# Designs tried in a protein design chat: VHH binders against q9y6x5. Part 321

Target 1, 379 residues: q9y6x5
Amino acid sequence: LPPKLLLVSFDGFRADYLKNYEFPHLQNFIKEGVLVEHVKNVFITKTFPNHYSIVTGLYEESHGIVANSMYDAVTKKHFSDSNDKDPFWWNEAVPIWVTNQLQENRSSAAAMWPGTDVPIHDTISSYFMNYNSSVSFEERLNNITMWLNNSNPPVTFATLYWEEPDASGHKYGPEDKENMSRVLKKIDDLIGDLVQRLKMLGLWENLNVIITSDHGMTQCSQDRLINLDSCIDHSYYTLIDLSPVAAILPKINRTEVYNKLKNCSPHMNVYLKEDIPNRFYYQHNDRIQPIILVADEGWTIVLNESSQKLGDHGYDNSLPSMHPFLAAHGPAFHKGYKHSTINIVDIYPMMCHILGLKPHPNNGTFGHTKCLLVDQWCI

## First folded at step 14 (VHH)

Design uf38 (framework vhh_8dlx_2)
Fold by ESMFold2-Fast, scan of step 14:
Structure uf38 (fold): chain B 379 residues (1-379), chain A 121 residues (1-121)
Amino acid sequence: as target 1 above (379 residues)
Amino acid sequence: EVQLVESGGGVVQPGRSLRLSCAASGFTFSRYAMHWVRQAPGKGLEWIGNIYHTDSTYYNPSLKSLVTISRDDSTNTLYLQMNSLRAEDTAIYYCARQYWGEARTSFFDYWGKGTLVTVSS
């Protein structure tokens, strides 16, 4: 029987929510499994970059999905979530489902994880759903469990993605206790449905399940805006991404653009590409623009207009508000173990170990996740 | 403040061409990616394509050979050129402005009211 793994992401699930709200179903899952209280994600702390880091074990500069909005100056191609199906953007790395299909001749299944509906290195997930936000969690779960039970070659790696609590985090902000409690209770109920479905289908005892997220959420305000148009005339540059990390492609001398921006706001750091802090691992890729602006936590960069966002992410990855958690259950994992922190890039080599795959070169450290696993010695 | 106004719809015969326009106001048009989306009677929304402020264009693969999207930043106008119109192209056509930096939770922040195209003989 080959080992099986289901990787589940609830987009924008801030780790701190676990301390501030009740999660009876998630707590029961953790009681018989493991919890990592904080996962330090990669910079920038955005959806596509971090989802691809989870499945490749690479920093954004290495896997090439460096933002949700990107521009490649050599090819003149643009990337966004509205046109994310061009393999060009995804081909700088090999995600785990491709490795699973090619190394072991096993099948992979996907319910809308970013990249799974794209042929990457001429390999697409064996079973997949094209992205459609209108498809219910139940339908995604029904397809995943059907493929886990009824596939030849067997599905050994499966992914499931859900857009909440990110959508509500943006709309209400993470400090709106009334609205966030309703949203998070609904997510906890979906976790209960997931566990119950796996038990009823006889999958629960032999399936490894990881529940995680790509980033957190921080509170924003109309009182914390940085108007970029007050800093520099828009005719001097092409804007590639805006907030909270602005990606600037100069149309004039780079130093002149930098000098106009560098002292414009006390709530924004301005970097020439080569001066981006080494700790971000956000420099060595052509898709990273010549000037990067990084807003302070809770500040929004705007173009002479208001922002409707009450919550946002993308900020410095050292901020606890940007961190998700990781919970896991299954034959590979200890029961009742809590761990403080891992890096999001550490998830990939751990998953490769569970599935018996040889990982591609990556930025994760297997030693950081050893204490979670029953077949490993924790020092 | 932000407004998008589509025009150029109407009744056209099968096999003919039609160009739709979208007039933008209340923002710096040249800084945003713009999209065309349509909805046929009794059906869901269908994405047609987009054009970035760098003039890069992307199309729904099923429509790529039949449509061309362009923009004129000097007049704040987005265009959709449609060729070889068929009865199934009968729909309300919308232009939409793309959000900056959002993935999977919100694609568009502003929409026009739409313009009706009827392909009939």
Scores: ipSAE 0.570, ipTM 0.790, lowest interface PAE 1.8, mean pLDDT 92

Design uf39 (framework vhh_8dlx_2)
Fold by ESMFold2-Fast, scan of step 14:
Structure uf39 (fold): chain B 379 residues (1-379), chain A 121 residues (1-121)
Amino acid sequence: as target 1 above (379 residues)
Amino acid sequence: EVQLVESGGGVVQPGRSLRLSCAASGFTFSRYAMHWVRQAPGKGLEWIGNIYHTDSTYYNPSLKSLVTISRDDSTNTLYLQMNSLRAEDTAIYYCAREYWGEARTSFFDYWGKGTLVTVSS
């Protein structure tokens, strides 16, 4: 029977939540599977960029989804959460569901993973749901499991996306024990429902399941604001993205804008595009603006007003608070194995190996995930 | 502080045109994408379209042929031009400010109170 993989994302699931809260269903999943304690995501540590890195194995500068808000000055096209369906933005890479469908006559299924409701290289997931935040986890799960059992050609790759705990992390902040405990318990219950549904339908023993996330969350405060308007007048630039990484498109000379910004706040680094640290792998794409501002952890860049968010992400990808985890179970994976760290770009070549797909060139290193797999030796 | 005030609604006959306005105050209007959203009686919210601070516009494909969105940054005003109005266009029309940089958990951070448009003969 062909190998099958279900990739599940709980948006904004900070790795150390596993140590500070109880997850009985997730712990039962891990007991007979594998856990990667930290996944080092790509910079910037935002939803669309990291979800696309998981399924392409590429840094943001290579796959082209470089932020949740983007602008192309040549075409005058904008990208944002409300305007994400133009294939133009997604066509700089080939996500795994496209590769899956173009090799060996296989099908893919998607419940709302970013990009799956967009034709990419003229290929859209065989089965998909248009993004709608009001659709319950249960409805997404029902569709995915139906497609996994009742498809021809067979669905061999399926994705399932859920917005929590990111929404609550922003609203309450990750240090709000009372509210986060309630939210995370609900997520653990959803994981329990997922496992039980797969068992009930006879899928559990032969399906590889990965549960992961795109980023973590850090605590913000009204006491940690950077007012961009105190640094520079808004008439000198077009703002493309705000916080915690601001993308600045100058309306005047770039050096003049840079000099107005450079020493404005001790809690913000200002980079000309060519001076962005190499370790970020965030430079070689026209969608990355000429000047980038990077706020320190827990600091929010604002436009002369308060911020309502008590938690945020997008910060330096070396920060443990920005890291998600990865848990997996299935015939491809060892049982009861714990691994410390992988890079988020390493997930793609591992998934290609599990599915028997030839990966497109990517930034992941298969060797980093070998120890998770039963058919591999590792060092 | 931040305020969005819609105006220009009322009773209008089928087939006619109507222009709605949204007056913004308490923030630098020229730096935000602005949206129009409507809610017909007994139905959910329906996105009409938006205009970015670069003047790029995007529309709900179901409504694209019937509406035009524009802005005047010198007067902090957002406009919705509606042509060939039908009974189905009867709704409360809301102006909304796009939230910067968030994905999949928040689209708008401020809304107006809405203006009622009734299309009847």
Scores: ipSAE 0.747, ipTM 0.884, lowest interface PAE 1.1, mean pLDDT 93

Design uf4 (framework vhh_8dlx_2)
Fold by ESMFold2-Fast, scan of step 14:
Structure uf4 (fold): chain B 379 residues (1-379), chain A 121 residues (1-121)
Amino acid sequence: as target 1 above (379 residues)
Amino acid sequence: EVQLVESGGGVVQPGRSLRLSCAASGFTFSRYTMHWVRQAPGKGLEWIGNIYHTDSTYYNPSLKSLVTISRDDSTNTLYLQMNSLRAEDTAIYYCARHYWGEARTSFFDYWGKGTLVTVSS
């Protein structure tokens, strides 16, 4: 009987939400499983980059999904939410579902996880749903549980993605307790539905389930804006990404553009690509633009207009507000164990171990997750 | 302040061509990716395509050979050229501004009111 793993992501689930709101269903899940209180994600702290880091164990500079908005100057190709299905963008790494399918002829299943509706190295998830935000959590769950129960070769790795609480975090901001309480209660109810569905289908006792997220959320304000048009004329550069990390492609001399930007605002740092802090692991990829602007937490970079955002992410990955959590339950995991912190890239080698897969070279450290696993010694 | 105003719609015979325009104001147009979206009577929204601020264009594969999207950043105008129009192209056509840096939340932050195109004999 091969081991099975279901990886669930609730987009934008800030770790501190667990301390400030009640999650009865999630707490019952944790009581009989494990909790990692903070997961240190990769920079930049955005959806596509971090979802791909979870399933590859690689920093963004290594897996190639370096932002939610990317541009390749040689091919003139763009990447964004509306144009995310070109294998060109995803082919710099091998995600776990590809490895799962190619080692020992196993099946993978996916409900909306970023990259799973794209053929990567000529391999697409065995069962998948094309991304469509209007598809309910219940329909995604129905498909995943059907595939976990009724597939040959067996589905051993499955993924499930949900857009909340990220959408509401942007709209209301994480400090709006009334609206966030309503949103987070609904998510907890969805977790309850997930557990009940798995129990009813006889899957719960033998399935490893990981619930995690890609990033957190911080409060923004119309009082904390950086007007880029006040720093530099738009004719001097091509803008590839805006906020809170601006990706600048100069149309003139790079040093001249840098000099116009470097002292414009006390609330953003301006980096030449080679000067980006080593701790970000955000330098060695052609998709990273020649100049990168990093706004301070809670500040929004704008183009001579007001901001609609009350919450945002993408900020420095050392900020606790940017950190998600990880909870897990199943035969591979200890019961009632709490762990402080792991790196998001550590999830991949842990999942490979659970599934009996040989991991591709990666930036994760298996030793960081040993204390979570029943078959390992953390010393 | 941010405004998108579509124009150029109307009644057109099958097989003919039509050019739609979208006049943008209240923002730095040249810094945004722009989209065309349509909604046929009694149907859902259908994405037509987009044009990046670098002039790279992407299209719905079913419409690729029938439409061309272009922009004039000096006049803050987005264009949709449609050729070989058929009855199924009857729809309200919307201009939309791309949402910077967001994923899985929304593709667009601002829309025009739309312009009606009716393809009939």
Scores: ipSAE 0.676, ipTM 0.856, lowest interface PAE 1.3, mean pLDDT 93

Design uf40 (framework vhh_8dlx_2)
Fold by ESMFold2-Fast, scan of step 14:
Order: structure tokens, then C-alpha cells, then sequence
Structure uf40 (fold): chain B 379 residues (1-379), chain A 121 residues (1-121)
């Protein structure tokens, strides 16, 4: 029988939540599986970019989803959460569900992972749910498990996405222990429901399950605001994205806009596109704007108003607060093994190996994940 | 203080056209994407479409042939033109402002109070 993999994302699950809160169901999952304590995500540390990096193994400059808000000056197209279904934005890479369907005569199933309700290179997930935030975790899980058991050709790759704890992280901030404790307990209960459902359906022992996230969360404050309107008049540029990474498209000379911005705040860095640090791998794509502003951790860029966000992400990917974790269980994985760190782009070639797929060229290194796998040696 | 005020609703005959307006104040209107959303009696919210500060428009595919969204940045006003109105278009219509850079957990940070459109004869 072909190997099967279910990839689960809890959006905004900061790695060190595991050390500061109790997760009895997740800890039981880890006890008989593997834990990667930190996953170093890609810059910028945002939802759509990092979810697409997980399933392509590519940096954002290579897969083309370079932010949650994008603009293409040639076509005049916008990308945002409200209009994310144009294949134009997703076609610069081949996600694993497309490879799974095209290489192996196998099916893919998706409960709302970013990109799975979009035809990419004329291929859409064999089974999918159109994105709708009102659909419960239980309904998403019910559909995924039905498709895993009742499909021909067989579903060998399935994805499941959930919006928490990101929504609550933004609303309350990660330092609100009372509210975050309640939110994270609900997440842990959902993990318990997931495991119980897979056991009841006879899937648990033969299914590989990865639980991960796209980024973490840091505490913000109304005492840590950068008012962009104090730096430059809005008539001089088109704003493409705001915070904590602002994407600036100049309407006048680029150097003049840069000079107005570069000394405005001690709590943000201003980069011409060609001067963006090489370690970010955030330069070689037309969707990356001519000037990028990067706020320091916990600082919010605003337009002459207060911010209601008490938590945010998108910051420098070297920051531990921006890192998620990865836990996995199943026949491909060791039991009771802990690993310190991998790169988020390493998940893709590992998943390709588990499924027996030939990966497309990617930025991940299979060697970084070998120690997690029973059929590999720790080299 | 951010405010969005919808107007132009009322009772309208099937097959007629109607234009709704949304007056914005308390922020620099020209810098934000603006949305129209409706809620029929006893139903959930249905996204109609949006318009960016660059005038690019996006629509719910089920409604694209029936509606047009436009804006006048000089008067801080958002418009929804509806043609060939049907009984199922009966709903409260809201304008809303979307905050920057969110995905999957994005919220409209400001909503109007809504304007009721009733399509009946």
C-alpha cells in the first residue's frame, strides 16, 4: 500500500508556547513520535508566504508568494486575503499536492491549506474545501478522514489548516497568559480529537501525521508605534503592505523616497531592494517592491492612527519568537526523538521522501531531517 | 474616529437598478481597500467585492455580472451599483475597511451600520 501523509497547520503556533503551557494531548502525540523544537521559517514571517514554503521547499523570492499583500505593477493585480484565488500569484512554484497527483497517479485532499482551492499549473487538489473561516475544525477533519478512507485513486497526501492560535495571538498578544491559556487548551483538545478520530477509523497506525505551523507571535504595544506619515507624505508613494514589513512603491525618484525614510525611526530598517540582507533570501522577485521597511521586533508601523493588534508576526526570521515547531508521528518517524532545529524549507524534501516523490528543485536540505526518519541514518 | 455610513437602500422593484453609497470619515480613505458585504435575513455574511486604492476591483464570481464597485476619493465615498435586482438580493448591505497584511485571520477593522435593500413588488 502506498505511504500516506496528513500535514496539519495551526496558524501562529509559537514554538515556546510548548514550554510555557500544558499540552497533554500534544505531549502524548510527541511521546510516541518526534519533536523539532524550532523551525526557522522564511522571511517575511507571514501566513501565506510560509504556508507556501512548507509545501514547495522554496524561499519566498522563488515561489512568488512574497507577502500577504502584494501588487504587480505590470498587470495592476492585487493579492490579499480577500482575493487570493488567481492562479497568477501561485504559478511560480509547484506545491507537493500537484507533484503527488502528477507523478504517482495518486489523489490529494485539502481542508483549507493556503493555495489548495486554486488551480496551480492547471491542477487543483483532487478533493478540497473552498476557504471559509466559519467551517469548524470537526467538519474539516471529517472531510479529510472520509477522503483518506474512501478515494480511488487513493488519497496519499492530505492537508488540514486551522486559523488559531494566530487570530487570538493578534487580539490578546502572546503575553496574555489567561486568554492564551484558554486558546491553547482548545487547540490541544482539537489535537486530541484528531488523534481519537484517526484511531476510531483505523488510520492511526499506518498514517504519517505532521503537526506544524507557519510562524510564531510577538507582543506589540501602543507604546511601540512608528507613524509612517511622520516620515513621508503619502502622495510620494503607493503603499503595498504596511506592518511589520512595509512595501513601498515610489511615485517619485526612488532615492528621494529612500532619503525621506532612512532616518525616520531608530526602530525600523529601510532597504533599497538590492540592499536587503542576503540572509533573508528576499530580493529576486518582481513582487518585492523597490523599498522595504522592516520594523524591529514588537514595533508596529501605522498611518497616523493607533493599532488594535496586541500581537504580530512578519519580523526577522532569526527571532525565536517568530519560530514554529514541528511534531510528527507515524511509521516513517522515530519514537520519542527530539531534534533542535530545522529550516521550514526542509519539510518539503522530507515529505517527498516519505511519499516516494521526486522533489522539484528546492531550497531545503534532506540531510537536516534524516534523523527524524526510521529508514535513514543520523549522519 | 473612523466612521462608515451606508445610504441608498430601500424598497425596490424586481429588475430595477440601485446604487448604494458609503461615506467614509476619520481616516485617509484613498489609502485603503474598501469592501461591500451583505447579509440576507437568516443567512450568513456574503462578500460582494472590493476596490483597492489603485482602483483595481475584485468580485464574488456569483455576483460579478450584476454589480459594479467604484470609489470617489475626492468625496471619500464608496459606491455599489446593482443591476437586475432579484428577490434574493434582499439583504442588509455593509461597507467595510480591510486592515493591511493579514491572511486567514484578517478582520475588517471597521464596518458601517448597514443599509437595508428590500426587493419586492
Amino acid sequence: as target 1 above (379 residues)
Amino acid sequence: EVQLVESGGGVVQPGRSLRLSCAASGFTFSRYAMHWVRQAPGKGLEWIGNIYHTDSTYYNPSLKSLVTISRDDSTNTLYLQMNSLRAEDTAIYYCARLYWGEARTSFFDYWGKGTLVTVSS
Scores: ipSAE 0.611, ipTM 0.815, lowest interface PAE 1.6, mean pLDDT 92

Design uf41 (framework vhh_8dlx_2)
Fold by ESMFold2-Fast, scan of step 14:
Structure uf41 (fold): chain B 379 residues (1-379), chain A 121 residues (1-121)
Amino acid sequence: as target 1 above (379 residues)
Amino acid sequence: EVQLVESGGGVVQPGRSLRLSCAASGFTFSRYAMHWVRQAPGKGLEWIGNIYHTDSTYYNPSLKSLVTISRDDSTNTLYLQMNSLRAEDTAIYYCARHKWGEARTSFFDYWGKGTLVTVSS
């Protein structure tokens, strides 16, 4: 009878969407479970970094997925969404599905969570789907529920990832109430489908389910562009990532590049790596480039061209617009409890506790989540 | 105005080689990674590979032994060399510009109209 947990992510689900739109299915889920209104994610507030922080409990500088676009100067390796399968990028940390498989005689299942289709420390999720954006939510759910019911050794940890509302948030911007209302209603319907499927299969009362996200979304505009080419000639540096956090590898003296950039725009902060604010925990990794540019909320860094984005994320993690939420239901969780804020790195030690796993050293604080759990005293 | 123009497609016999070109304009080509993507009739998009502005190359593992991607930054041109062509390589081949900083969305922001390659006897 080992405890079971299903971790679900809706990419780019900004916390305050819950207050601005109707979610009847999610509201019913929360009524019988818990809600954390804001989850303070890690910097930078991007998909791959935050998804890996959820399952490792580590800041980006510690787990090594420091951006969606990375470069290692020693090996000359690049990382991006199109070439994310090299274990080199993922092996600076041990995600929970690896720990689940190695500490206990248990299986893990994955429907497209970042990193689950990559062998990490020579261990891949016991059951997984290779990433394919064309695969429906229903097919992902069908596979996960099949594996939860029909596995030996038993699947005790399962993950399910969905690309919305992030894709639509980028396309329409979070202030487009008409388009976002349609997208968010569809997501609520998918949550309804999830709960109904789990009830139909007899899993609902004995399965712990967490619904969360990696980041939020903020409105962008053609009126809020920072043209990097007006600051510095492209021949002086190699660009590793662009917006809203630009990663710059100088081809000349670092101080000369810094001096050309530091006063270029009032809407962009320019940092030498060692001067990056300590509160970001974004400094102690070779994959973090020598100069980092951080655009102000809603500003887009461009290379002498317009931007197609009406919404974006990656901004300062202190911004409420960058925060997701966390909702959970199951035997481990209180019923009808609301909590204000946790850190995204706190999710990992909480999940380890629920599964009876010994967590690897991590940046989370178990005490921050104990009020959510029935077997814990929250004072 | 970003433009990508593919060329070099046509009818080719099985077992032959073919080199496709992509002419880029309207942006600083040397600063972007570039991709090749194809779509066979009645099928979805298949990523072939990319080349970074540092000249590092990455390939779809199913295609790695059959293709080579290169670039000439002095002429703003991307190349795809294909060897040992098979009937299943019949597709429209697209050149695409890398999208910085995105994950789990389209990893390219601009692409051309494509060039048709038909492998038949």
Scores: ipSAE 0.770, ipTM 0.898, lowest interface PAE 1.1, mean pLDDT 93

Design uf42 (framework vhh_8dlx_2)
Fold by ESMFold2-Fast, scan of step 14:
Structure uf42 (fold): chain B 379 residues (1-379), chain A 121 residues (1-121)
Amino acid sequence: as target 1 above (379 residues)
Amino acid sequence: EVQLVESGGGVVQPGRSLRLSCAASGFTFSRYAMHWVRQAPGKGLEWIGNIYHTDSTYYNPSLKSLVTISRDDSTNTLYLQMNSLRAEDTAIYYCARHFWGEARTSFFDYWGKGTLVTVSS
């Protein structure tokens, strides 16, 4: 009987929410499983990049999804949430569902994880839902559990994605305790529904479940704006991404654009591509633009207007506010074990181990996650 | 103050063509991708397509053969050309400004009040 794994993401679930809010269902899950308190994500700390890093084990410069907004100057192609289905953008890496289907005669199932409704290396998840934000968590869960139970060849890897608490984190900001408490309670109830559904269907005892997220959230303010139009006239460049990491494609000499930007704000770092700090692992990909601007935590880059965002992410991945957590339960995992920190790229080789797959070359380190696993010796 | 004002809607017979316009003000139009979105009576929002500031266009696959999106940056105007109109195309049509760097929360940060297109005979 092959091992099975369900990977669940709640977008924008900041790690320290676990300490500041009550999660009775998630705490019951953790009590009988494992918790990694902080997951150090990849830079930039955005949705599409980090979701793809989880399933490939690669830094963004290596898997090619380097931002939520991208431009390829050679092909003139754009990437964004509204037009994310071109395989061109996803083909620089092999995600775990593709490996699962190609190495073993096994199926994969997907409820809206980024990339799962796109054929990647001519392979798409055996069962999938096209992305549609209007589809309830319950409908996504119903499809996933049906596919896990009724498939031939068997579904051994399944993914489930939910947009909250990211949407509310942007709208209210993470410091709005009243609104965030309501949102996070609803997420905890969804986790309770997930566990109950798996138990009712007889899947719970034999299924490995990982609950994680792509990034955290930090508080923004109308008092912390960087007006890019005060730094440089818009006629000198093409904007590819704005905030908190701006991607600048110069229309004139790159050095002239850099000099106009370099000392414009004490709350923004300006990098020529080759000068981007090595610790970001954000340099070796043609989709990374010639000049990158990185705002300090809580600062928003704007174009001579206000910002509607009270919360944001995308900031330096060393910031604890940008970190998600990872909780897991199932036959592969210890019960009641707590671990401090792993890198988000470490999740991929751990999942390959659980599924018995040979991982593609990746930036993760299996040793970082071995203490979570019952079949590994941890000293 | 960002403003988007749609125009060109009205009552049109099935099989006809119609061009909608969106007049943009309060921001540098040439820097943003722009979207067309519609909402039929009693239905949810349906994304029609967008056009980037580099003139690259992307369409909802179910609508691609029926619509063309274009822009004139010199007049800050976005256009939606619709051909072979059907009763099912009856909807309020909205112009929307692209939301930079966001995923899974919203495609756009500002939109107009819409223009009603009624396809009937």
Scores: ipSAE 0.757, ipTM 0.892, lowest interface PAE 1.2, mean pLDDT 93

